# VHH binders against Probable endonuclease 4 (nfo): the designs that were tried, part 1

Scores and structures below are computed, not measured.

Target 1, 285 residues: Probable endonuclease 4 (nfo), of Persephonella marina (c0qri1)
Amino acid sequence: MVKIGAHVSSSKSLDLVFDRGREIGADTIQFFLSSPRSWHWKERSDEEKELFIQKRRETGISPVIAHSSYLFNLASSDPVLRKKSINGVIRELKLCEELKIDYYVIHAGKSKGLKESEAVKNIIDSVKEIFSKVKLKHTFFLYETLAGQKGEIGKTTDELAQLMEPFKKENTGVCVDTCHIYSAGYKINDEEGFYSYRSELSKKIGLENVKVIHCNDSKTPFNSKRDRHEHIGEGSIGYKGFEFFLNDEYFRRLPFILETPKTADWDIKNMERLRRLIRTAPVAQ
Unless a header shows other numbers, all headers, positions and changes below count from the first letter of the chain; Kabat numbers aren't used for antibody chains.
F, E and O stand for the ipSAE by ESMFold2-Fast, ESMFold2 and OpenDDE, each averaged over both directions (binder to target, target to binder). V2 = 0.75 x the mean of E and O + 0.25 x the DockQ between their complexes.
[cut] stands for letters that were removed.
The coordinates of atoms that the task and the answers printed are left out; those that the model quotes come from them. Centres of patches stay.

## First folded at step 1 (VHH)

Design a01 (framework vhh_surovatamig_d1)
Fold by ESMFold2-Fast, scan of step 1:
Structure a01 (fold): chain B 285 residues (1-285), chain A 124 residues (1-124)
Amino acid sequence: as target 1 above (285 residues)
Amino acid sequence: EVQLVESGGGLVQPGGSLRLSCAASGFTFSDYWMSWVRQAPGKGLEWVATINQDGSEKDYVDSVKGRFTISRDNAKKSLYLQMNSLRAEDTAVYYCARGEYYDSSGYPEAFDIRGQGTLVTVSS
């Protein structure tokens, strides 16, 4: 069965993500390990970590996905911000390994006045330092596809291929966000555009390196270069784009995570909308 | 420790203007993205606008684009929201919040809201 879930709050205690996931009927969940708007890091007790592992087993919710803090910029030319970002990622990945979190999703970085080539080099150098200090035995480090907002690195398949090239022997991969790729200029809501994008992923990064699908409709039009998430079927992508991913021979085996606008009812409705698009005969064979 | 105190709300007629202020203390204001969020009577929290550390990046909810302007004064540790062409639908308690809005984390506990807010009523 296709595993569908949503980003859930991790406020108060990490183990509560499983209670929150179960409450909305999620098969799989994503969450933050710390506040995405604060540099403060809360050390977790062994008791809390054991409770997290216990509740994962009791709920059967799997895989589990952590999203990085939004404060990190691995491309930064500011040595203080870049070092804080590197140290923050290291801290988050160490916790991911302890908790057996399956995937860690990160926005690679923003150029912020740098040439794009320099930003890419800085990200690669930052990630090399990270992997020198954290051995990923379980968790996969995933670059997320970005919408192409000013300075964003990771908005094209070519950029992602460059970021991944030095790390082929590490647990690395890509998280594909449907709103982001549509806004960046990949027309996934028609048959030709979907298979063109799939082929590009296969040729440039390897389809097997795509590990997570973020399911977000787009409030803005195709190629808008804006990151504005909408409810499934209510945006410019429409049901067709999601139907292609959910029924693809490969993508159907990945976790599908909603990051749609947050109301408790809408997560349930959007998961049901996605489930209704699943067919018996898979597409792309 | 951290304090955020909103002011500037009031009763205005449709088409009118208000300027909201937020006075911050207890943290290094210039290190943080800041946001305005609102809550209409009987509704949940809605993000309105966000601004980065130096004011070079701003974003708005679609319903207020072209009408509202977010700004900050790091020397005064203050955040502002200039509201023009006000509509009945803008009636809400407005809160200053530390941090940036994200669709993936739009739960109430995801916003660092500390103050009582300031009430804006748009009515004739």
Scores: ipSAE 0.014, ipTM 0.314, lowest interface PAE 7.3, mean pLDDT 87

Design a02 (framework vhh_7uia_1)
Fold by ESMFold2-Fast, scan of step 1:
Structure a02 (fold): chain B 285 residues (1-285), chain A 125 residues (1-125)
Amino acid sequence: as target 1 above (285 residues)
Amino acid sequence: QLQLVETGGGLVKPGGSLRLSCVVSGFTFSDYAMAWVRQAPGKELEWVSSISGSGDSTYYEDSVKGRFTISTDNAKNTLYLQMSSLKPEDTAVYYCAKDEDYYDSSGYYEYFDYWGQGTQVTVSS
């Protein structure tokens, strides 16, 4: 049974993510631990943490995924921003461990005028510091595939393999975002492109290290290097791309998370669209 | 004490321009992401635009891209929305909101706390 869900709001109280997930019929959920565009951190009460654990059990929603703040840049050459980013990730990961959150998804960083090799080194050094201060016994730290927007590190499988290499014995892995990889230049919406990408992941990262699929169509064309999410089937990827992931022997076992544009019922509609592709979608012959 | 005060709305003809302002107090402005959200008569709340606390990142709903510009003046603790090429479908009450959380890329909000009273924008011939 493929687990499908969506990114849900964590506003007001973290335990509410389960009520919000239940309302839309999600099997699995993703959320932010704090406002993703703010350095303001809200310490959570013991009552809220207990409610989170209780509601997780009561709803049966699993796995649960946290997405990092968008303000972090582990590649930063600015020592103030880099230190704030490292401390922020440490804080988020400690909460993830405390709440037994299964996966933590992060954008590795942006070069901001650095050579790509220097940005990669800075990210690796930042992550080494993070893991020296937080032992991950439950949570997996996942680098997300990025669309290739200016300075983004993590836009190619080779970059992700470099970032993962020092941490193969840690709880690390990759989150694959369909919109991002399509925009970065992986043609996942045709059969040859899908199997080429799958083979590249297998050889350079290992399929077992792919832990989460972000399921987003793209408002922009193939290889656009633009990160703009669209409703399932209404963008440039189209239904066929999602059909390949949902029916793949390995990927079908991973959680599929929607980060598509939000209105009151669009997550429900998009989850239904994905579920139809599992049951009624033989590959076109 | 948190307070958001919106001004700058009014009646304008199609193709016209308006600048909305939101004066904030009771928190360090640059520590929070800020947003503009609108509600047309008889319709649901619609996210319009967001800006990060640093000012480095801006996001727009697709229907307003290229026509609206979000900006901040940290010295005045003020958030702006410069609106150009206004259309009848832009008619709404516009609210200034302190960001709670939202997922990125699509630019859509998930949840905001609203402390402002809103400012009415009417685009009519």
Scores: ipSAE 0.012, ipTM 0.334, lowest interface PAE 8.2, mean pLDDT 86

Design a03 (framework vhh_rezetamig_d1)
Fold by ESMFold2-Fast, scan of step 1:
Structure a03 (fold): chain B 285 residues (1-285), chain A 126 residues (1-126)
Amino acid sequence: as target 1 above (285 residues)
Amino acid sequence: QLQLQESGPGLVKPSETLSLTCTVSGGSISSGDYYWGWIRQPPGKGLEWIGHIYYSGSTYYNPSLENRVTISVDTSKNQFSLKLSSVTAADTAVYYCARETYYDSSGYSDDAFDIRGQGTLVTVSS
């Protein structure tokens, strides 16, 4: 059975993500470990950590995914920002390991006037430092595909392959976001475009290294280079793109996470829309 | 077309509660596609995110401020409000209300807030 879920709030207490996931009927969840727009880090009590582990077991929600802070830029040429970003990622990954979080999703960084090759080098050097200070025994570190907004690193499969190359023996991989790749110029909403992209992923990074699918329709057209998420079926991608991912032999085994616009019931509606697109599950007869 | 406008006192005494209201015009606050938030800029410093609210009443606050901040929404008036308790001189800043998309991969910057009010200066002094 395909596991479908959404990004849920982690405000107040981290264990509440399971209550929020259960409320919307999610099989799997994603959340932030701390405020994504603040450098302030909240140390978690042993009681809160125990509740997190207990509620995970009781709800059966799995896999569990953490998204990095938006403030991090591992490509930064500003040594203060880069060091703060590295230390922030280390802190988040240590908590991921402690809580047995399955996947950690990060935006690699923005060039901010650097040549793209220099930005890639800075990200690789930053990640080498991170892995020298935190050993990932459970959690996988996932670079997310980006939409191609100004200076974004990770917008092409070639860039992702470059970022992953030094870490082939580490717990690393990629998170594919449907809105991002569509906006970046991968036409995943027609059959030729979908299989072309799948083939590119297979040849350049290996399909087995794709670990999470972010399911977002796009408010903006194909190749817009704009990151504007829309409800499933109501954007420029439409139902066809999601149908291809949900029924793919490999991708259907991955968690599908909604980061669509938030209303009280839209996550429920969007999950139902995704489930309706599954053609080969349940049993053929 | 959509506009946000802050209103509230420009001067607050130390230890008192700062109270600001944001009025949304040209569109509905119960849109469901957005969060409605508060950010501030102290003199000579960068922007600091305070928190946001969803039209259903769900809130997320900056952890450094969460013990002092309350954001509320009144969908019937198309308004949302900020209360910041126990203020000190460090809370002196230009306060902005903003419409924001929390999960946008644009990252933290002025560009992360797609519509912002003009700002209101709040001075904390006796």
Scores: ipSAE 0.012, ipTM 0.386, lowest interface PAE 8.1, mean pLDDT 87

Design a04 (framework vhh_7yz9_2)
Fold by ESMFold2-Fast, scan of step 1:
Structure a04 (fold): chain B 285 residues (1-285), chain A 123 residues (1-123)
Amino acid sequence: as target 1 above (285 residues)
Amino acid sequence: QWQLVESGGGLVQAGGSLRLSCTASGFTFSDYAMGWYRQTAGNEREWVAFITSGGDTTYADSVKGRFTISRDNAKNTVYLQMNSLKPEDTAVYYCAAEGYYDSSGYWDEYDYWGQGTPVTVSS
């Protein structure tokens, strides 16, 4: 069974993510551990943490995914920002381990005037420090594919392979975002482009290291280098791209998370749209 | 209420230059990222160049090194300087202002689009 879900609000109390996931019929969910655009960190009570564990069990929603704060830049040449980012990731990962969150998704960083090679080195050094301070026994640390906006590190499979290489002994992997890779220049909405990208992932990353699929259509065209999410089937990717991922013999085993616009009942509609693309028999690939 | 008014298009010979302008009104220009897109008959709009509210720029591979995007917040205007123009650059060019967005889904996004300005490059 393909597991489909959405990014849900963690506002007010962390355990409410399961109520919100259940309300929309989600099999799996993603959320933020704190406000993603504030350095403010909310310590969670033991009662809230216990309720989180209990509601996970009661709803059967799994796997559970956390997305990092957007304020982190592990590539930063600013020592204050880089230290804050490292400490923030450490705090988030410790909570992930405590709550048995399965995947932690992060944007690796932005170069911000650095050479790309220097930015990559800074990210690797930052992640080495993080893993020296947090042992991941359950949670996987996932670099997300990025759209290629100015200075973004993680926009190509080669960049992601470089970031992962030192950490093969750690719980690391990749989150593939359909809008991001389409915008970065991978034509996943035609058969040739999809299998070309799949082959590139297999050769450079290893398919087993792809752990989460973010399902977002794109408001902007192919190779736009823009991160603008659209409803499933209403953007430039269209239904065919999602059909390829949902029916692939490997990708179909991964959680599929919507990060599409939240107006009205669109999560329910988009999940229904994805489910309609699933074939009952696996496709040989 | 809002509008984007494009200017500077026209007919130019291969190897020539044009400067497109897009002037915004009805929203706080400095808060928005700005982009240029182009469209040829029978094809989808393709992205050309992008500039964030902070001034960071990104370009499509087909125009990198030839086109430059810039903005003047005091004039509520975004520019596209097009150099070394080729016949394949012939298209209708569109200005777009984009609200806040992010890779975890911004739940309440808004876009504003111009009417387009035609650019014809003769050989």
Scores: ipSAE 0.007, ipTM 0.163, lowest interface PAE 9.4, mean pLDDT 87

Design a05 (framework vhh_7zox_3; at its last look DockQ between E and O 0.05; V2 from the best seeds 0.00; counts 0 for: pae E 8.3 > 2, unsure alone 63.2 < 65, placed apart)
Fold by ESMFold2-Fast, scan of step 1:
Structure a05 (fold): chain B 285 residues (1-285), chain A 123 residues (1-123)
Amino acid sequence: as target 1 above (285 residues)
Amino acid sequence: DVQLVESGGGLVQPGGSLRLSCVASGFTFDDYAMGWVRQAPGKGLEWVSDISSGGDTGYADSVKGRFAISRDNAKNTLYLQMNRLKPEDTAVYYCAKEPYYDSSGYLEYFDYAGQGTQVTVSS
């Protein structure tokens, strides 16, 4: 069975993400460990952590994915911001390990006036410091593909390959976001473009290192360099792009997470839309 | 039938204070993160502050140290205490249910927002 889910709210208590995921019929979930626009960090009680692990098992929702704070910039030339970002990632990864979270998705960083090569070096140095201070025995650290907005590092497969090269022996990988790669210039909504991109991932990163698919249609055109998420089938990617990923022999084994606009029952509707694109349903075992 | 009704806006002099309130109905208020977003004349929507259902708060750098967000779950009410107001704080302020951020960290949308309340800071 292809596992389909959505980003859900983690407000009030982290264990509630499972109740929220179950309510929408999710097989897999993603959430933030804290407010994505706040530097405030709340230490979680042992009781809350135990409830999180218990509810994960009770619901059968798996894999479980955490998304990093949007305030982090591992590329930053500002030593205060960079150190704060490194410490924030370390805190989040330690909690991921404690909660047995399977994947941690992060935006590598923004250049903010640096040369791209300097930003890449800063990210690599930041990640080296992070892994020197937290050992990932369970959680995989995933760089997310980015749309190519000003200064974004991680918008091309070549950039991601550079970021991953020093960490091939660590629990690292990539999260592919369909809106981001389409906006960055990968035409995944036609057959040639999809297989070209798949081949590029295989050659430069290794398909086995792609761990999560973010399913977002795009409000903006191909190669727009804009990060504007739309409902499945209602944006410029359209159903065909998602159909290619969902029916691929490798990608179909990965979790598919919606980060589409959250109004009323749209997560339920978008999950149903994705499920209808699966051409041959796997037999339940 | 989600409803968010803002109040407390008005005209205030620089350095003054205002307290905004937002009364929520049509959903289980204490289960959701709530926030304040604003739109200044000729500008896009800017995130101001949010509060999780557990009480964890976040603030935009432009308001940190001056504004305080709080909630009263028994009254289904969200508050924004605004101190040391500046002309740059002039905007329509919207109460927002479950603000969502796009992957660049920009506010893309919220589950629901109220009609807004005007705050004007001028002499």
Scores: ipSAE 0.043, ipTM 0.450, lowest interface PAE 5.5, mean pLDDT 88
Fold by OpenDDE, look of step 2:
Structure a05 (fold): chain B 285 residues (1-285), chain A 123 residues (1-123)
Amino acid sequence: as target 1 above (285 residues)
Amino acid sequence: DVQLVESGGGLVQPGGSLRLSCVASGFTFDDYAMGWVRQAPGKGLEWVSDISSGGDTGYADSVKGRFAISRDNAKNTLYLQMNRLKPEDTAVYYCAKEPYYDSSGYLEYFDYAGQGTQVTVSS
């Protein structure tokens, strides 16, 4: 069964993400572990953690995804920022392991003046340090595909392949964001483009390493290099782009997470729109 | 323990004004961004306004030009001056620590919130 959900608020207490997921009828959920725009860290009580585990069991919502802070830049040439980012990721991953969160999604970083090769090296070194201090047994560390904004690392499959190469024995993978790859220049809104990208993922990353789909339409045109999410079917990707993923024999097994604007009941609407695109039989390769 | 205590709510006629206060304790107040969120009957939590530790302010479109957020770090107190109140402003207002919201004003996160103070705008 295709699992569809959304990013939900983790305000006040982490256990409430399951209540909020249930309210919108989500099969899976994503949330922040702390403020994604603050360096401050909130320690969670044992009671909160226990309640989190309990509510997950009760609701059956799965898998559970955490999204990394937006402040982190593992590619930074600033040693202070890099260290802070590394430590931040470590804290978040430790909490993920403790709560048995399935996936941790992160934007690898931005070069901000560095050569791409240098930025990639910095990210790899950062991740090595991270994995030296946190052992992932349950949680997978997922690089998110990026839209191709200035300096972003992870905007191409080649970049992601480079990032993943040193960590093949670790719990690592990729989160594919439909808006981001579309903006980055992968034309997934038509059949040829979709299968071209699928083939590329298979060859360079391995499909088995794709663990999560961020399902977002795009407010901006193809190859805009901008990150602007739109409601399903309201953007320039259109329903076909999502239909290809939802009915693919492999991708349909993954969680689909909406990160679309959260006005009114759009999460419910978008989930319904996606569900309508699901066929009883998958499309063969 | 972190504690946030809101006050200043009440019943007011449309066009009226209220000033909310929030007294914080249990953490270094001046190090954190603070904000106001509200929940109207039958609706979810909505971001209203926030202020950074440095004093930078933000406002939801629905309250921009009518509400003013401020803080007194010496008193560990957050304020919300609400002018030209409308019936649609009726809600429980909460003081929130480290709020984060998306472009639509959806509250993605906050650390803590108080018990809230009721604001009712009615003729």
Scores: ipSAE 0.740, ipTM 0.884, lowest interface PAE 0.6, mean pLDDT 96
Fold by ESMFold2, look of step 4:
Structure a05 (fold): chain B 285 residues (1-285), chain A 123 residues (1-123)
Amino acid sequence: as target 1 above (285 residues)
Amino acid sequence: DVQLVESGGGLVQPGGSLRLSCVASGFTFDDYAMGWVRQAPGKGLEWVSDISSGGDTGYADSVKGRFAISRDNAKNTLYLQMNRLKPEDTAVYYCAKEPYYDSSGYLEYFDYAGQGTQVTVSS
């Protein structure tokens, strides 16, 4: 069965993500561990952590995904910002391990005036430092594919392969965002484009290293280099792109996480739209 | 530990006014953005207003021109002046530390929220 879910609010208490996931009928969930726009880190009580673990078991919602803070920039040439970012990722990963969260998704970094080669080197050095201080036993650290806005690192499979290269023996991988790759120039909404991208992933990264799909339509046209999510079927990708992923022998086994605008009951509507695209086994003749 | 204690809710007729207060303790109030969120019966949490540590304010379209957020950093207190109240404003109102919202008013994250105060607007 294909696991479909959404990013849900972690407001008030972490354990509530399971209640919120259940309320919308999600098979799998994603959330922030802390404010995505604050450097302050809230220590979680033993009671909250235990309630999280209890509700995970009771609801059966899995996999469970955490998304990193937007403030982190592992590429930064500013040593204060880079150190804060490294420490932030370490804190988030340690909590992920304690709560046995399956995947931690991060935007690798932005060049912000650096050459892209220097930004990539800085990210790799930052991740080396992170792994020197955190041993991942359960959680996978996932670089997210990006749309190619303002100096983003991670917009192409070549860039992701480069970021992955030093960490082949670590719990690392990739999260593919359908809106981002479409905006970055991968035409996933036609058959030729989808299989070309799939082949590229296989050759340059290894398909088995793709662990999560962010399934978002796009408000902007193909190759726009802009990151604007849209409801399934309402954007430029359309249903066909999602149908390819949902019915692919490998990708269908991965969690599909919606990050679309949250007005009204759109999470429920979008999950229903995705589920209607899933084909069953061939019928007897 | 962080505490946020809301007060000032109640029953009011349409067109009336209420002033909500939130007394904060357990953190350096001045350093953080604060805000008000509300939950109408059977609905999710909705952003109402926020205010930065520097006093910059934001409002949901549904309350703009009718509600005014303010803070008194010397007293660790956040306020929401609610004027020209409508039945649609009926909700539990929560004081929130560091709320984060998307452009549609969906509350994606906050650090801590109080127990809330009920506001009921009916005749």
Scores: ipSAE 0.013, ipTM 0.350, lowest interface PAE 8.3, mean pLDDT 89
ESMFold2, look of step 2: ipSAE 0.007; ipTM 0.160
ESMFold2 (binder alone), look of step 2: mean pLDDT 80; pTM 0.802
ESMFold2 (binder alone), look of step 4: mean pLDDT 79; pTM 0.801
OpenDDE, look of step 4: ipSAE 0.018; ipTM 0.381

Design a06 (framework vhh_surovatamig_d1)
Fold by ESMFold2-Fast, scan of step 1:
Structure a06 (fold): chain B 285 residues (1-285), chain A 125 residues (1-125)
Amino acid sequence: as target 1 above (285 residues)
Amino acid sequence: EVQLVESGGGLVQPGGSLRLSCAASGFTFSSYWMSWVRQAPGKGLEWVATISQDGSETDYVDSVKGRFTISRDNAKKSLYLQMNSLRAEDTAVYYCARDETYYDFWSGYSEFDYRGQGTLVTVSS
């Protein structure tokens, strides 16, 4: 069974993510551990944490994925922002471990005027400090593929491989976002482009290190270098790209998470659209 | 159908105060985080303040902490920004924005859905 879900609100209480996931018929969910646009960190009560574990078991929603705050920049040349980012990631990962969250997705960082090599070094140094302060026994730390907007680090498979190399003994991996890779220049909506990208992932990262698929169509054209999410089938990728991922022998085993626009019943509609692309006949490798 | 209408801007002297209002319609206001963002002349959008659905969580850009207060009235479907001790650098068009937090690509203060027409705040002389 292919597990399909969406990013859901974690406002008020973390345990509510399961009620919200159940309401839309999700098999798997993603959420923020705190407001993604605030440096304010809300300590969670033991009661809330126990209720989170109870509702996870009750709903059967799994795996569960946390997305990092938007405010973090592990590449930052500003020592105050970089330290705040490192401390923020440490707090989020400690809560992930405590709650048995399966995957933690993060944007590696932005160069913001640094040379890309210096930004990469800063990210690696930041992640070394993070892993020196938090031991991941359950949660996997996942770098997300980025669209290639100005200064973004993580826009190529080579960059992601470089970021992962020092941490091969840690729980690390990659989250592939369909909108991001399409906008970055991987033509995943045709057969040749899809298998070329899959081969590149296999060669440079290892398919086993790809842990989550973000399913987003793109408002912007192929190779636009823009990160603008659209409803499944309504954007430039179209249904074919998603059909390739959903029916792939490896990718079909991963959680598929929607981060498409939130209006009325669109999560339900987009999940149904994805489910209709799954072939009932066996797919050969 | 979905609309955000800002008001309360104007010309004010340094050290003065203004209260901005935003009237929301066409959506379930109480289900969304709301933000104030601003655009100074010749600059990009800058996030100013955010408030959670029930008002239990707020945050501010460092330059306005202690001077600005964001609040909301869900029954009236209204968002407010109380601005005290105004400075020349606060001069900007202020926008009420519905804060869509489900998109991981939102790394800055420049892309908000249902951004209103804005209200101009000029701090001069």
Scores: ipSAE 0.013, ipTM 0.312, lowest interface PAE 7.4, mean pLDDT 87

Design a07 (framework vhh_7uia_1)
Fold by ESMFold2-Fast, scan of step 1:
Structure a07 (fold): chain B 285 residues (1-285), chain A 125 residues (1-125)
Amino acid sequence: as target 1 above (285 residues)
Amino acid sequence: QLQLVETGGGLVKPGGSLRLSCVVSGFTFDDYAMAWVRQAPGKELEWVSSISGSGGSTYYEDSVKGRFTISTDNAKNTLYLQMSSLKPEDTAVYYCAKGDEYDFWSGYPDYMDVWGQGTQVTVSS
């Protein structure tokens, strides 16, 4: 019932993400539409786009999630970088709509010396321009929770709520990353911390606006402000944190995506670890 | 058969320089980003630098920016890492790796699925 998957390679051809997802036994997948460290964009043929849609139907892998380039900074005070970021997001979202991708996950931006409120304003202004240029009929635009590294915007539920407020009529939402929120200071690996965080999401964002869970353990301790992903159960979060999300009456309905370190069999092992946690312990309602 | 062979490692004093080379066989650089990744004793793999298949785009981990330069000679199927102003913290086994342009990410050094044997770099007085 719970849909579990991983970030898979989109190299060579986008349709191959379904073959790669099937190979590892994924119910759901995430991938990049282009190199996350390059401004160069590969135009996709209509044949490739049609094959992508066909393979999605044939495999039954769903929902399908795209992750944005890491080069984008919608908060940037550098007008050249901000314009490139806006144009890049528009291009990625147009492809998402064409391919019927369900969710688009983005890191909102970094302040880079700006006051936090100015960075938030820049992101909101950037997103307003994006939505003026691309109409989202299918895809949801999701801000990802961030670990709280220097200048990151989106590290608190309050920041995310501010970013979402002007776009309640648009297809917008949040992607919750377990490593990021743990590193940012939400103690999701104990019962009190989990339900406190869940309550905060409910009150400030609305649970219905949380659309994707990124399942990453943390190589670094609680409140480290470090974004370092680890295999499920081998990091500082441990199995309990994932068990809480997987067995929650709301979160269990969302896709769970691994972004753990890649080896040929680690995605299979980590998905199996997550599946074993489904209904393994009683959780307070 | 895909093969990556690194050379050029060695012992160097702080502030010194080394040039690492990686000879690639069984594929061309045109479709793949190439990367240098390192692992210090008892630590996790750390991405160092990447270069696009065209050679036109280069990326660096913040700790090595301005000190390291990645380049390719596609006609020779060879990837290079020119390292200058070396620090003790740069001590590691350095691996060249084939990454796909669309799916390598700087926060995820293990994403590379074709790796070389590695070459040891030791920065010590």
Scores: ipSAE 0.007, ipTM 0.231, lowest interface PAE 9.5, mean pLDDT 85

